# Designs tried in a protein design chat: VHH binders against FAD synthetase 1, chloroplastic (RIBF1). Part 26

Target 1, 279 residues: FAD synthetase 1, chloroplastic (RIBF1), of Arabidopsis thaliana (Mouse-ear cress) (q9fmw8)
Amino acid sequence: AEGLSPVAGGIVALGKFDALHIGHRELAIQAARIGTPYLLSFVGLAEVLGWKPRAPIVAKCDRKRVLSSWASYCGNIAPVEFEIEFASVRHLNPQQFVEKLSRELRVCGVVAGENYRFGYRASGDASELVRLCKDFGISAYIINSVMDKNQVSVNTEEEDSKSKERGQVSSTRVRHALAAGDVRYVTELLGRPHRVISRTRTQDLTSKRGRISLQTSSLLNLPPGNGVYKACSLIVGDKHPISCKVIVDTSNLYIETEEERFHNSDESQEFQLLGIEFG
Short names: E, the ipSAE of ESMFold2; O, the ipSAE of OpenDDE; V2, 0.75 times the mean of E and O plus 0.25 times the DockQ between their complexes.

## First folded at step 17 (VHH; framework vhh_8h63_2)

Design e3 (from a4 with G103A; at its last look DockQ between E and O 0.52; V2 from the best seeds 0.59)
Fold by OpenDDE, look of step 17:
Structure e3 (fold): chain B 279 residues (1-279), chain A 123 residues (1-123)
Amino acid sequence: as target 1 above (279 residues)
Amino acid sequence: ELQLVESGGGLVQAGGSLTVSCAASGFTFDYYAMSWSRQAPGKERELVAAITSGGSTYYADTVKGRFTISRDNAKNTLYLQMNSLKPEDTAMYYCAAKPSYWAFDLSEDFDYWGQGTQVTVSG
C-alpha cells in the first residue's frame, strides 16, 4: 500500500525556512486559512551543491518548538515541517515539481511568496506556479512579501541614525542582524526572541560565582555577534527561565545569573541542552 | 574567495543607455542567483533587478521596461542593460550573489556584494 504522503490533503508552504521568521510564519498562517498547514523544506542542499555548511539560525532541535508557537496564529494548528531530500528534486523542472506535489505527495494546495522561484535552476516563478497548480488540480495562493515594521516610522530627521536597511523580512537579514548584535531587530524579524541552544555536559558547566561559560563549539545554532547582552534568559530543561546577562566573544559565551540554583546541577555525565534567549 | 567586480559605470546623459557588468569568481556561478542593487546618496540601497540561474528575472517597478538583467554563465558575468536613463537613476550600482539554486525568493537580501560601480546620469 503505497503509504499516503504525510502532507496528503494538506496545504504546503513553499520557501526556504532557515530562520522561521515572521515572513515564514505568514506563509504558514495563510496555509492554515485554507487547510492543514505544512512547511515544505528541502534538506541536503548544501551537501549536494558543495556549499559550505552554515550554522543554522534555528537549532534543529528547536524548530518544532518554534512551529508549535505558531499554532495560535494558525487556528490552533501547529504547522508541521515536511522534509524532502534535495537530491530527489534537484532535476525537476517547475512542471515536474508541481506534478510531484499533486500526484505523489497529494497536496491540496500551495502557498508561496510573490517573488518565489522554484524548479530546476529556479526557472519557475509564482505565476507559473499558479498556472501549473491549476493544471494539476491543486490550489495556489500567492502572498505579498512581509516587510519589517520599522519601514513605516523612520520619518525621523535625525541624520546620524545609521539608517538600518529596513526592508523585506529575510533569513539573510536575520543573519546580518545577529552578526551585528542587534537582538532587538532580530526579535522583530523573528517575531520571537532568538534562542541559542547549547549542548553541554553537566560537568563542563563550570559555574564560578554564578557565571557559566559555554564554548561556541557547543552551540547548535548561530549566536549573536560579540557583545554584552543584558536582557537574556537562561532556559535549562523544563525549568523556568532565569534572567541573565550574556557576554559573547569569539570563543565563548559567558552567562551571568543572580540565581545560585545552577550550582546543584547533578554531576551526571549526561548532555544537557541549554537555551539562551536574547531579548 | 568569492569575488564580484563591477564595471561599466560612468557618466551618461539623460535618455542615454549604459551597460554595467559584474565579473564573478571564486564560486560556482551557475548555482547562484544574481542581482543588481543601487544606492543613491542619502538614500537606502534598493534592489533593482535579480536573475536566477535559470533566467527568471525580477525588476523593481522603477526600472521595469527600461532595464534588463542578464547573465552569461559561461563567462561568469552578470549584466545590467540600462536604457532611457534618468537623473534619478544616478547611484552606485552593486552586484550581489545569493547561493540559491532551486527555490528562493528573488526579492530577499543577497549574501555577497561587490564594491560597486558609479552610474551618473546628467540631466
Scores: ipSAE 0.805, ipTM 0.916, lowest interface PAE 0.5, mean pLDDT 90
Fold by ESMFold2, look of step 17:
Structure e3 (fold): chain B 279 residues (1-279), chain A 123 residues (1-123)
Amino acid sequence: as target 1 above (279 residues)
Amino acid sequence: ELQLVESGGGLVQAGGSLTVSCAASGFTFDYYAMSWSRQAPGKERELVAAITSGGSTYYADTVKGRFTISRDNAKNTLYLQMNSLKPEDTAMYYCAAKPSYWAFDLSEDFDYWGQGTQVTVSG
């Protein structure tokens, strides 16, 4: 019979999809080679666990654009993000979670990275996932970690290929590279230029001597560290990107461009979303 | 206030053994994943081993079979037993903690870090 689960019959990539980096993209690619690809994300963890909120690497409103850009890698089908409220699975052990995937969500298969942990107290690992999926009649595929192509081992003597995992692409590497202002490296880790989204007043888009000033507090996601970034693009509404220089300091971002018309044609809105691409 | 204090570092001959420990305070230890990372001069920090609140472990290939991570909830203490030490293991070793949660990659983001303890392996 027809199920109501949005992911029924699909192939679900399992993980924490905070950065949507090239390692996350690889999971989606592998899911797409097997069937209809979904990313399974958990929301509400910080609220439930009482953790301090952290600026996201990808703005929530920008996630669909990023996933759409993966369509060419995924058989022209952009993967869809399926969100689970963490409170609803918080206490499930690994077996109970796989049972939920099989019986409630009715997924056909899963893909996961080799370092994936899941279930109550993160007690389950990738090997247990494979075993449990077999028990519940769904396919499981374990995907090797994506290695940073710019990472080089400094040891000259290799011992049984033990250096393979030293340069794993990760959200930690993305955050460190952003903090260091290394936007070229960030681009390589993400497989795309980093885009920062700002919610800004329409009246503040007017150039004063070719400069727009934005407060860091208006940003919806993590900017690069303090510095000067010469190869940036400003996206205003649906217009073509405008070349710009961006100066980042602790309290402000300054956007310098020769364009005098920065706003879209909808002058009636008090606020607009402004995109800034670094590199 | 959350605190992580490493100890037990020192000078050890190649082939020898050493245990480093990390005393944790200011949080509910059982709800955090814990890790050891190391950084040698001129190199990036490397995750060495991690252990979830539920006991699942991770080891870097460079230390598999030689190092053992463990935790003692009664003492709020994390341990790293290092055997068959090599000069290449020389580094500052850092304890780290991350609120344990449902699904995550053990090699990613840790939120709280100690000041480190130096391990030096002589050839």
Scores: ipSAE 0.431, ipTM 0.756, lowest interface PAE 1.8, mean pLDDT 84
ESMFold2 (binder alone), look of step 17: mean pLDDT 82; pTM 0.836

Design e4 (from a4 with S56T; at its last look DockQ between E and O 0.60; V2 from the best seeds 0.00; counts 0 for: pae E 5.8 > 2)
Fold by ESMFold2, look of step 17:
Structure e4 (fold): chain B 279 residues (1-279), chain A 123 residues (1-123)
Amino acid sequence: as target 1 above (279 residues)
Amino acid sequence: ELQLVESGGGLVQAGGSLTVSCAASGFTFDYYAMSWSRQAPGKERELVAAITSGGTTYYADTVKGRFTISRDNAKNTLYLQMNSLKPEDTAMYYCAAKPSYWGFDLSEDFDYWGQGTQVTVSG
């Protein structure tokens, strides 16, 4: 890239990009309207802050596919994710962080949501970000929150007012919808069907009476709650999606298809990545 | 074990005042942003107020000027003082916590929630 930083001269979207939902996509879209779009992500937060880690909403290996799908919104250039170790920035006050963006990373501009917080103890807000960026020669753009447009209450006479009260799209809302098994709502929040990735032994990919049994421990990201999901797709390697039904219980995920076997294009590998799309 | 316990809810006449509290344990309170959200029957949960560990506050337009969020880091307690209460403020009020870090949208990732305390405004 230009200079020593991969993001030098670019427009960096600031946030925690855990779900890659439509609100995150909006930040990338706005960055792309200004210049070369990047997502600046922080890694290592749980270790530094002593949090109990949670299963990710998007599998790490699946993030590039999701970001590539945003290319058509972003001037045919998919945003690139750049990761910063949280330990290296945790104690920076707001001014020190903006100084790092300007002098070390050499970004040209930033985009952030209106509720964005930064700096030690989250002491900086969006207004301070704009002021500090001006002082350090960086353009700053504050983006309105994306509100949930879901029409779940269509069956009532007050559908419009109830949909207006759905609130802001958030990763917490995605997690709650997944736990409730509401995969149609999850699709609305994400702007795509939710894809669960399993690292599966090749020997376990053979259908038994039209059913593949996977342990939930083999999943690389968060599945929907216990239930039966009839409109799903199975993705095996680089093959076309196969229609399936998926049953999720506490310990297992069962995939039912018409096919008795799945031909493995990489049969020499002990493990394969298996994608399951819900909705 | 991380725990958030709300208290102080009850029945209040319109125009009255009420303070709800949230006792926090099982984590370093000083490293967490805290919030109050509410959910009325048949409606989605909405963020009411939030406060960072550094004391920066946010209020929804519907409560601005009437509600005050505060925290006592020595007592690991979050407060919401609600004045000039209206029937539309009737809801289950939830305490929430998220790590006080930066590089995030405040409303996007409150990860830990209490069980809620009911506030009912009559009149």
Scores: ipSAE 0.087, ipTM 0.509, lowest interface PAE 5.8, mean pLDDT 82
Fold by OpenDDE, look of step 17:
Structure e4 (fold): chain B 279 residues (1-279), chain A 123 residues (1-123)
Amino acid sequence: as target 1 above (279 residues)
Amino acid sequence: ELQLVESGGGLVQAGGSLTVSCAASGFTFDYYAMSWSRQAPGKERELVAAITSGGTTYYADTVKGRFTISRDNAKNTLYLQMNSLKPEDTAMYYCAAKPSYWGFDLSEDFDYWGQGTQVTVSG
């Protein structure tokens, strides 16, 4: 019995979902309006195409949490991410891809941005997507690009304000903002505080005088740029977040908390996941 | 290391034509979407044109019908043919690359940027 695709009968959002930013959320929201929302993610692109690996914006282990948080926006249904191996689809032209969506995956519809490109060598555009979907009997919904909130032209005459290049919400923009240490803007783009996840051994958590040091190598996703971040939260397991200050340098993250609770870390050799929220 | 080097900028009279080029190196050019953006003094950087790996093009409304973006994958070179140039087209023109081969939003920001080439149109 050729098992039904996990996305069968669903509405799949098409995009590159690196940052899971508010633009991605909007795709999910629109999908949820029409049916059961899924994010269609292609995996293995870098490996197949020989791209340099990049630290993800969202830790893989944290993606589900983020998507779950979207449930409130999506009619109390958390979008589920469906992963497709890029190698399996890399050769498909736009028509073949839509055919796959319709006949193999049995999706009922798709949601994509107005500037979405897809298929072999990105030869398909949103218009073609709509046309092809119609041909194959599935729905297509194209949404406008999501812009950052700051595009409200505050005509503030003050010359020197480094005109933060405001524009379309994108993963690239998130990366740039992170690199710049602009966690507020990151929060705006993500619609949530950026959470950095560290996998650390309890033993490696050297707490001297209420200061926890994490090696950058222990991080599972992209931290903000070097700097001092005063409004952060430390998340350890299922415990309540602890207010903390974080100092980021090239090799380490230093977490300063007033709460002594972290000193009693059980000497267990077990790996713990630590979360640090910025902003 | 990924490198983008723009060339071909210069001074041109209004109504004239100019072609700028971008030489790409250090990456598989064919797997990248490419773009031209421009920044005029005191203005924000704006996307002028983009082209997918497959040759699908996008143009800003301000340049549509006047500018043509093209690429030669064999030469790892991006081009922007600019016709009917206007003083308003005066800007630093930047080449950019985005690792996008299959599914992506063409209007999203690009990851890699050149140093730019100055285009000045004299009225």
Scores: ipSAE 0.472, ipTM 0.753, lowest interface PAE 1.0, mean pLDDT 88
ESMFold2 (binder alone), look of step 17: mean pLDDT 83; pTM 0.839

Design e5 (from a4 with S107T; at its last look DockQ between E and O 0.62; V2 from the best seeds 0.68)
Fold by ESMFold2, look of step 17:
Structure e5 (fold): chain B 279 residues (1-279), chain A 123 residues (1-123)
Amino acid sequence: as target 1 above (279 residues)
Amino acid sequence: ELQLVESGGGLVQAGGSLTVSCAASGFTFDYYAMSWSRQAPGKERELVAAITSGGSTYYADTVKGRFTISRDNAKNTLYLQMNSLKPEDTAMYYCAAKPSYWGFDLTEDFDYWGQGTQVTVSG
């Protein structure tokens, strides 16, 4: 095509941006230091490769809010996502992929982590990315990994180097922390409270004696594990957050609050997005 | 369902060599990145080496030049050849896998783990 791609002239951060965690944020920060920041990711791998589907960590409808919150870290410029269907690049070797970045997408720079792998069967590494980008006239910037500072309280005295888990911040680590119900640790990994989005009919949202009952099947993203979470916030539309207690079990999510009714409901079967923040 | 079974551990003298292997089943091996991690007594678990389906590798600084990770996708088997072994290499060695094929960080946490095989280096 003769038209410009949405990322033309920009600096694309390369990665899987499923969690939008602090490691992902660092890639965006570095891209913004150089030019217009984009997050370039690949979608559809699970479908093409037959992996077990997983609920996303960040609801699709909530991603723009999260990225907008990064503007203060990125010089007033929130990064924009650009997603490539994996099927369309599945068989490209590393050189062919960098050629696509240069000639089709017309990016002027890339940012990637030091252990990033790309291209067919993940045959390309960061060193090859730099070499290929030079050959195709694209700037390449390799960024050190963001390390997990797992500084949680322990009840054992003199636990120094053995109590401190050190490792890279990752989406897998976020998923494990969520499954364990460790929402404080999730907040540290994400750099924000975890927000779960539910899509439900407005008429079904009515509180009965301060309790809202939702099926876990109505959630658009991954909730924390079964348990009781006392320091949560309920977000309905653009209204001020409402303090609540949330009980998560296998089939249901129960929200307990003092707010018994949501005014301005028109009693239609219109769907409404409900946000639940786990502090 | 998904299984990772390590074997080949044992007692070896310092300066010696040993190969450990990991038999994988219950998934399409070719679509997974694979790794070896180790945990010595009283120490945290450490990523030792990792390999993509296409053969791109990572090695921890403590083993570079001495250890070689490899995989046989036709046999669904992962290997770690360990040469010039030192007493500090003594550890339980774990095979691990994650569903990763394109556009990912090779050293991120792994999802699936084997039971481990003990390697003990004496002398």
Scores: ipSAE 0.749, ipTM 0.898, lowest interface PAE 0.6, mean pLDDT 87
Fold by OpenDDE, look of step 17:
Structure e5 (fold): chain B 279 residues (1-279), chain A 123 residues (1-123)
Amino acid sequence: as target 1 above (279 residues)
Amino acid sequence: ELQLVESGGGLVQAGGSLTVSCAASGFTFDYYAMSWSRQAPGKERELVAAITSGGSTYYADTVKGRFTISRDNAKNTLYLQMNSLKPEDTAMYYCAAKPSYWGFDLTEDFDYWGQGTQVTVSG
């Protein structure tokens, strides 16, 4: 029994869902309005195409949490991410891809941005997507690009204000903002505080004088740039977040908290996931 | 190292034509989306045109019908043919690249940028 695709009967949002930013959320929201929302993600592109690997913006283990948080925006349905191996579809032209969506995956509809490109060598555009979906009996909904909220021209006369290039929300923009240490802007783009996840051995958590040090190598996703971040939260397991200050340098993250409870961490050799929220 | 080098800029009269080029090196050109952006003095950088590996294009409304973006993958070169140039087209023109090959928004920000080539249109 050729098992029904997990996305069968659903509405799939099409995009590159690296940052899971508010633009991605909007795709999910629109999908949810029409039916059961899914994010269709292509995986393995970098490996197949020989791109340099990049630290993900969102830790893989944290993606489900983020998507779950979107449920309130999506009619109390958390979008589910469906992954397709890029290698399996890399040869498909736009028509073949839509055919796959319709006949193989049995989706009922798609949602995409107005400037979405797809198929072999990204030769297909949103107009073609709509046309092809119609041909194959699938609904297509195209949405406008999501722009950052700060487009309010604060005419502040002060010359030196590095005109924050305001524009379309994108993963690239998030990466730049992170690199610049602009966690507020990151929060705006993500619609949530950025959470960095560290996988650390309890034993490696050296707490000297209320300071926890994490190696950058232990991080599962992209931290903000070097700097001092005063409004952060430390998340350990299912425990309540703890207010903390975080100092980021090239090799380490230093977490400063007033709470002593972190000192009694069980000497267990077990890997623990630590979350640090910025902003 | 990924490099983008723009050329072809210069002074042109209003109504004239100019082609700028971008030579790409240090990466697999065929796997990248490419774009032209411009920045005029005192203005923000704006996306002018973009092109996917497969030749799908985007144009800003301000240049539609006048500008043509193209690429030669065999030569690792991006082009922007600019016709019917206006003084308002005066800007530094930047070539940009992003590792986008499948399923992406063409108008989202680009990752790699050239140094730019100056285009000046004299009214």
Scores: ipSAE 0.882, ipTM 0.958, lowest interface PAE 0.4, mean pLDDT 91
ESMFold2 (binder alone), look of step 17: mean pLDDT 83; pTM 0.847
ESMFold2, look of step 18: ipSAE 0.538; ipTM 0.809
ESMFold2 (binder alone), look of step 18: mean pLDDT 84; pTM 0.849
OpenDDE, look of step 18: ipSAE 0.874; ipTM 0.954

Design ko2 (from a4 with Y101T W102Q F104T; at its last look DockQ between E and O 0.54; V2 from the best seeds 0.00; counts 0 for: pae E 2.7 > 2)
Fold by OpenDDE, look of step 17:
Structure ko2 (fold): chain B 279 residues (1-279), chain A 123 residues (1-123)
Amino acid sequence: as target 1 above (279 residues)
Amino acid sequence: ELQLVESGGGLVQAGGSLTVSCAASGFTFDYYAMSWSRQAPGKERELVAAITSGGSTYYADTVKGRFTISRDNAKNTLYLQMNSLKPEDTAMYYCAAKPSTQGTDLSEDFDYWGQGTQVTVSG
């Protein structure tokens, strides 16, 4: 229908979807249980607020892939991300925001976490969301925070191992884990191996002694911290992933693979996307 | 440049009270959500409390009823009043900031962090 928003009639998951971690996935899953799932993302925040841009956890070009992978959890429907300009909504009070969802975007319902805040200055809470949604005739579902697996295991009395107090799944926790080089924990939080995307010219792929070197400046998202990662996969185009070792330092990623075919830099000036999965 | 400077940490006896503060500068404080996180030795950093620019608050279960987060926008200062302190509360306490947006999750991504202030609770 001419003029309907892309999310019209859908169930919109509300949150900040930076990491697309398992908590975000849960929002999508819950949305999918009720209807057609969408993620509502706000864009242009940094520009509006004058913040320094941060490397995203998930590369922009890789978000669709990740969301597509959620289809199996969402009744075989991949949630679609709908982006809205932050500048267009930043001034809306909680009521106005919900009104926009209901009357302008024509959503049928929303799903949000218990810690979700909305409206101008984030003054609205989950309870207010439920109330306002009711007033405007749309459904609201509030879900509990998703906890990491280690918190579930704390019920077992085994004394000795300094159980790293693991907590609520969050993008902040993902970033911290990445910085620490804890790719296993990152994998747990994301529900998938972390994939780093590099945009590189084929000619710039320098292979010295069986190593491919990528500059950190070529990365489109956040790599793990400095260290040696042995269980990695190199993804080039539609080719089968190649097992590799990755050494991360301050300036470069060094990829070591046994497959020689990837060491031959085609003199092509074309940009190529490389994916590196950690874990 | 955005700066967060924590203060007020120290040694306190179990059952005691302590208030830590975070002085913010270099940004419009009243547009930011603020938080306190803590990190104990050998443990992961955990969110303790958060407050939006609009005054909505979040507390970790471990501190509910004991801790109060507040802010003074006129002073660009964040506070954490900690009552009934326990040895388990011993940690480096960090303040953090992120924009209060139309759709913020207080458990998610704080962008700016202070250097922390040490709180030690003796048993």
Scores: ipSAE 0.535, ipTM 0.814, lowest interface PAE 0.8, mean pLDDT 88
Fold by ESMFold2, look of step 17:
Structure ko2 (fold): chain B 279 residues (1-279), chain A 123 residues (1-123)
Amino acid sequence: as target 1 above (279 residues)
Amino acid sequence: ELQLVESGGGLVQAGGSLTVSCAASGFTFDYYAMSWSRQAPGKERELVAAITSGGSTYYADTVKGRFTISRDNAKNTLYLQMNSLKPEDTAMYYCAAKPSTQGTDLSEDFDYWGQGTQVTVSG
């Protein structure tokens, strides 16, 4: 009905959900244990703040697929993303932000990480969130950080008996791993293979002996760094993945596969969406 | 272009005090969370302290009670007051920045880094 928000009565996970990594998934899992899970995302930050937009880690058109894949972790209820215009909340102090959650959005609970900061200029912390939520009659649940157990490198000259690198799973760590071309580590951080989406003109699809050439400018999200990736999959619509090798350079992606049945000779489709999974 | 320039490093006796500062330019300073990290030779870079544009702070356990992070948004300057310095505080100290907005996580790695200023504690 009129005036009822889409998230009314739900449990909203608070955060910046750019990567949808395993730390983000944990927030959704905990929200689902309490009630109907939602993710609260902000849109329009770059435009309001005058920042140059960064390539997203997850293509916008691919976010629903990723969230649907979380249903098995969330009691068979996929979390739904609810977008809020950043301009509408930018100047709210911590109390005003919680008031909006309670009175306008009518959520019944929130889930946030222990290092979460909110409100104007990020002035509020997790303990303030709990206090304010209590004052406004909504539940608040603070979740410990998900830690990365990666053992990829040894950079200590001392014999401290460990080569493990410890740290919080983060979107910045995902971006670093992608830039380094470490797609195995990216898979661990994301809890899924990284999928790159390309919106490619049909005329740019050229197949000879199973080779397709795509421009990097056609990508809708962040590719891994320059390199050769042998354990990849090409995805077209709802078809089964096709095994391939992908070569990434500054300007192009080259996709090599044994299968040539995906040659596009049908000029009725001007553009096609291709999914490329790395690892 | 975002620039971060650290200064104020030097040689200090154990038990002494030192203030390092970071001048920021090329961006709207009060949109950014700022941090100090340090790296000693042969060791991993360590987040020392962080502060949001709204004043919420974080300190590593190794420096709590001895170091104070502060910022002057009008002067686009970040400070770290270091008291009761120990030889293990010897390191290159780096200023860093990332956006300070709704949902900022101070424990995530920072994106933009200065060149560093050396702090050496004798003893």
Scores: ipSAE 0.317, ipTM 0.693, lowest interface PAE 2.7, mean pLDDT 83
ESMFold2 (binder alone), look of step 17: mean pLDDT 82; pTM 0.830

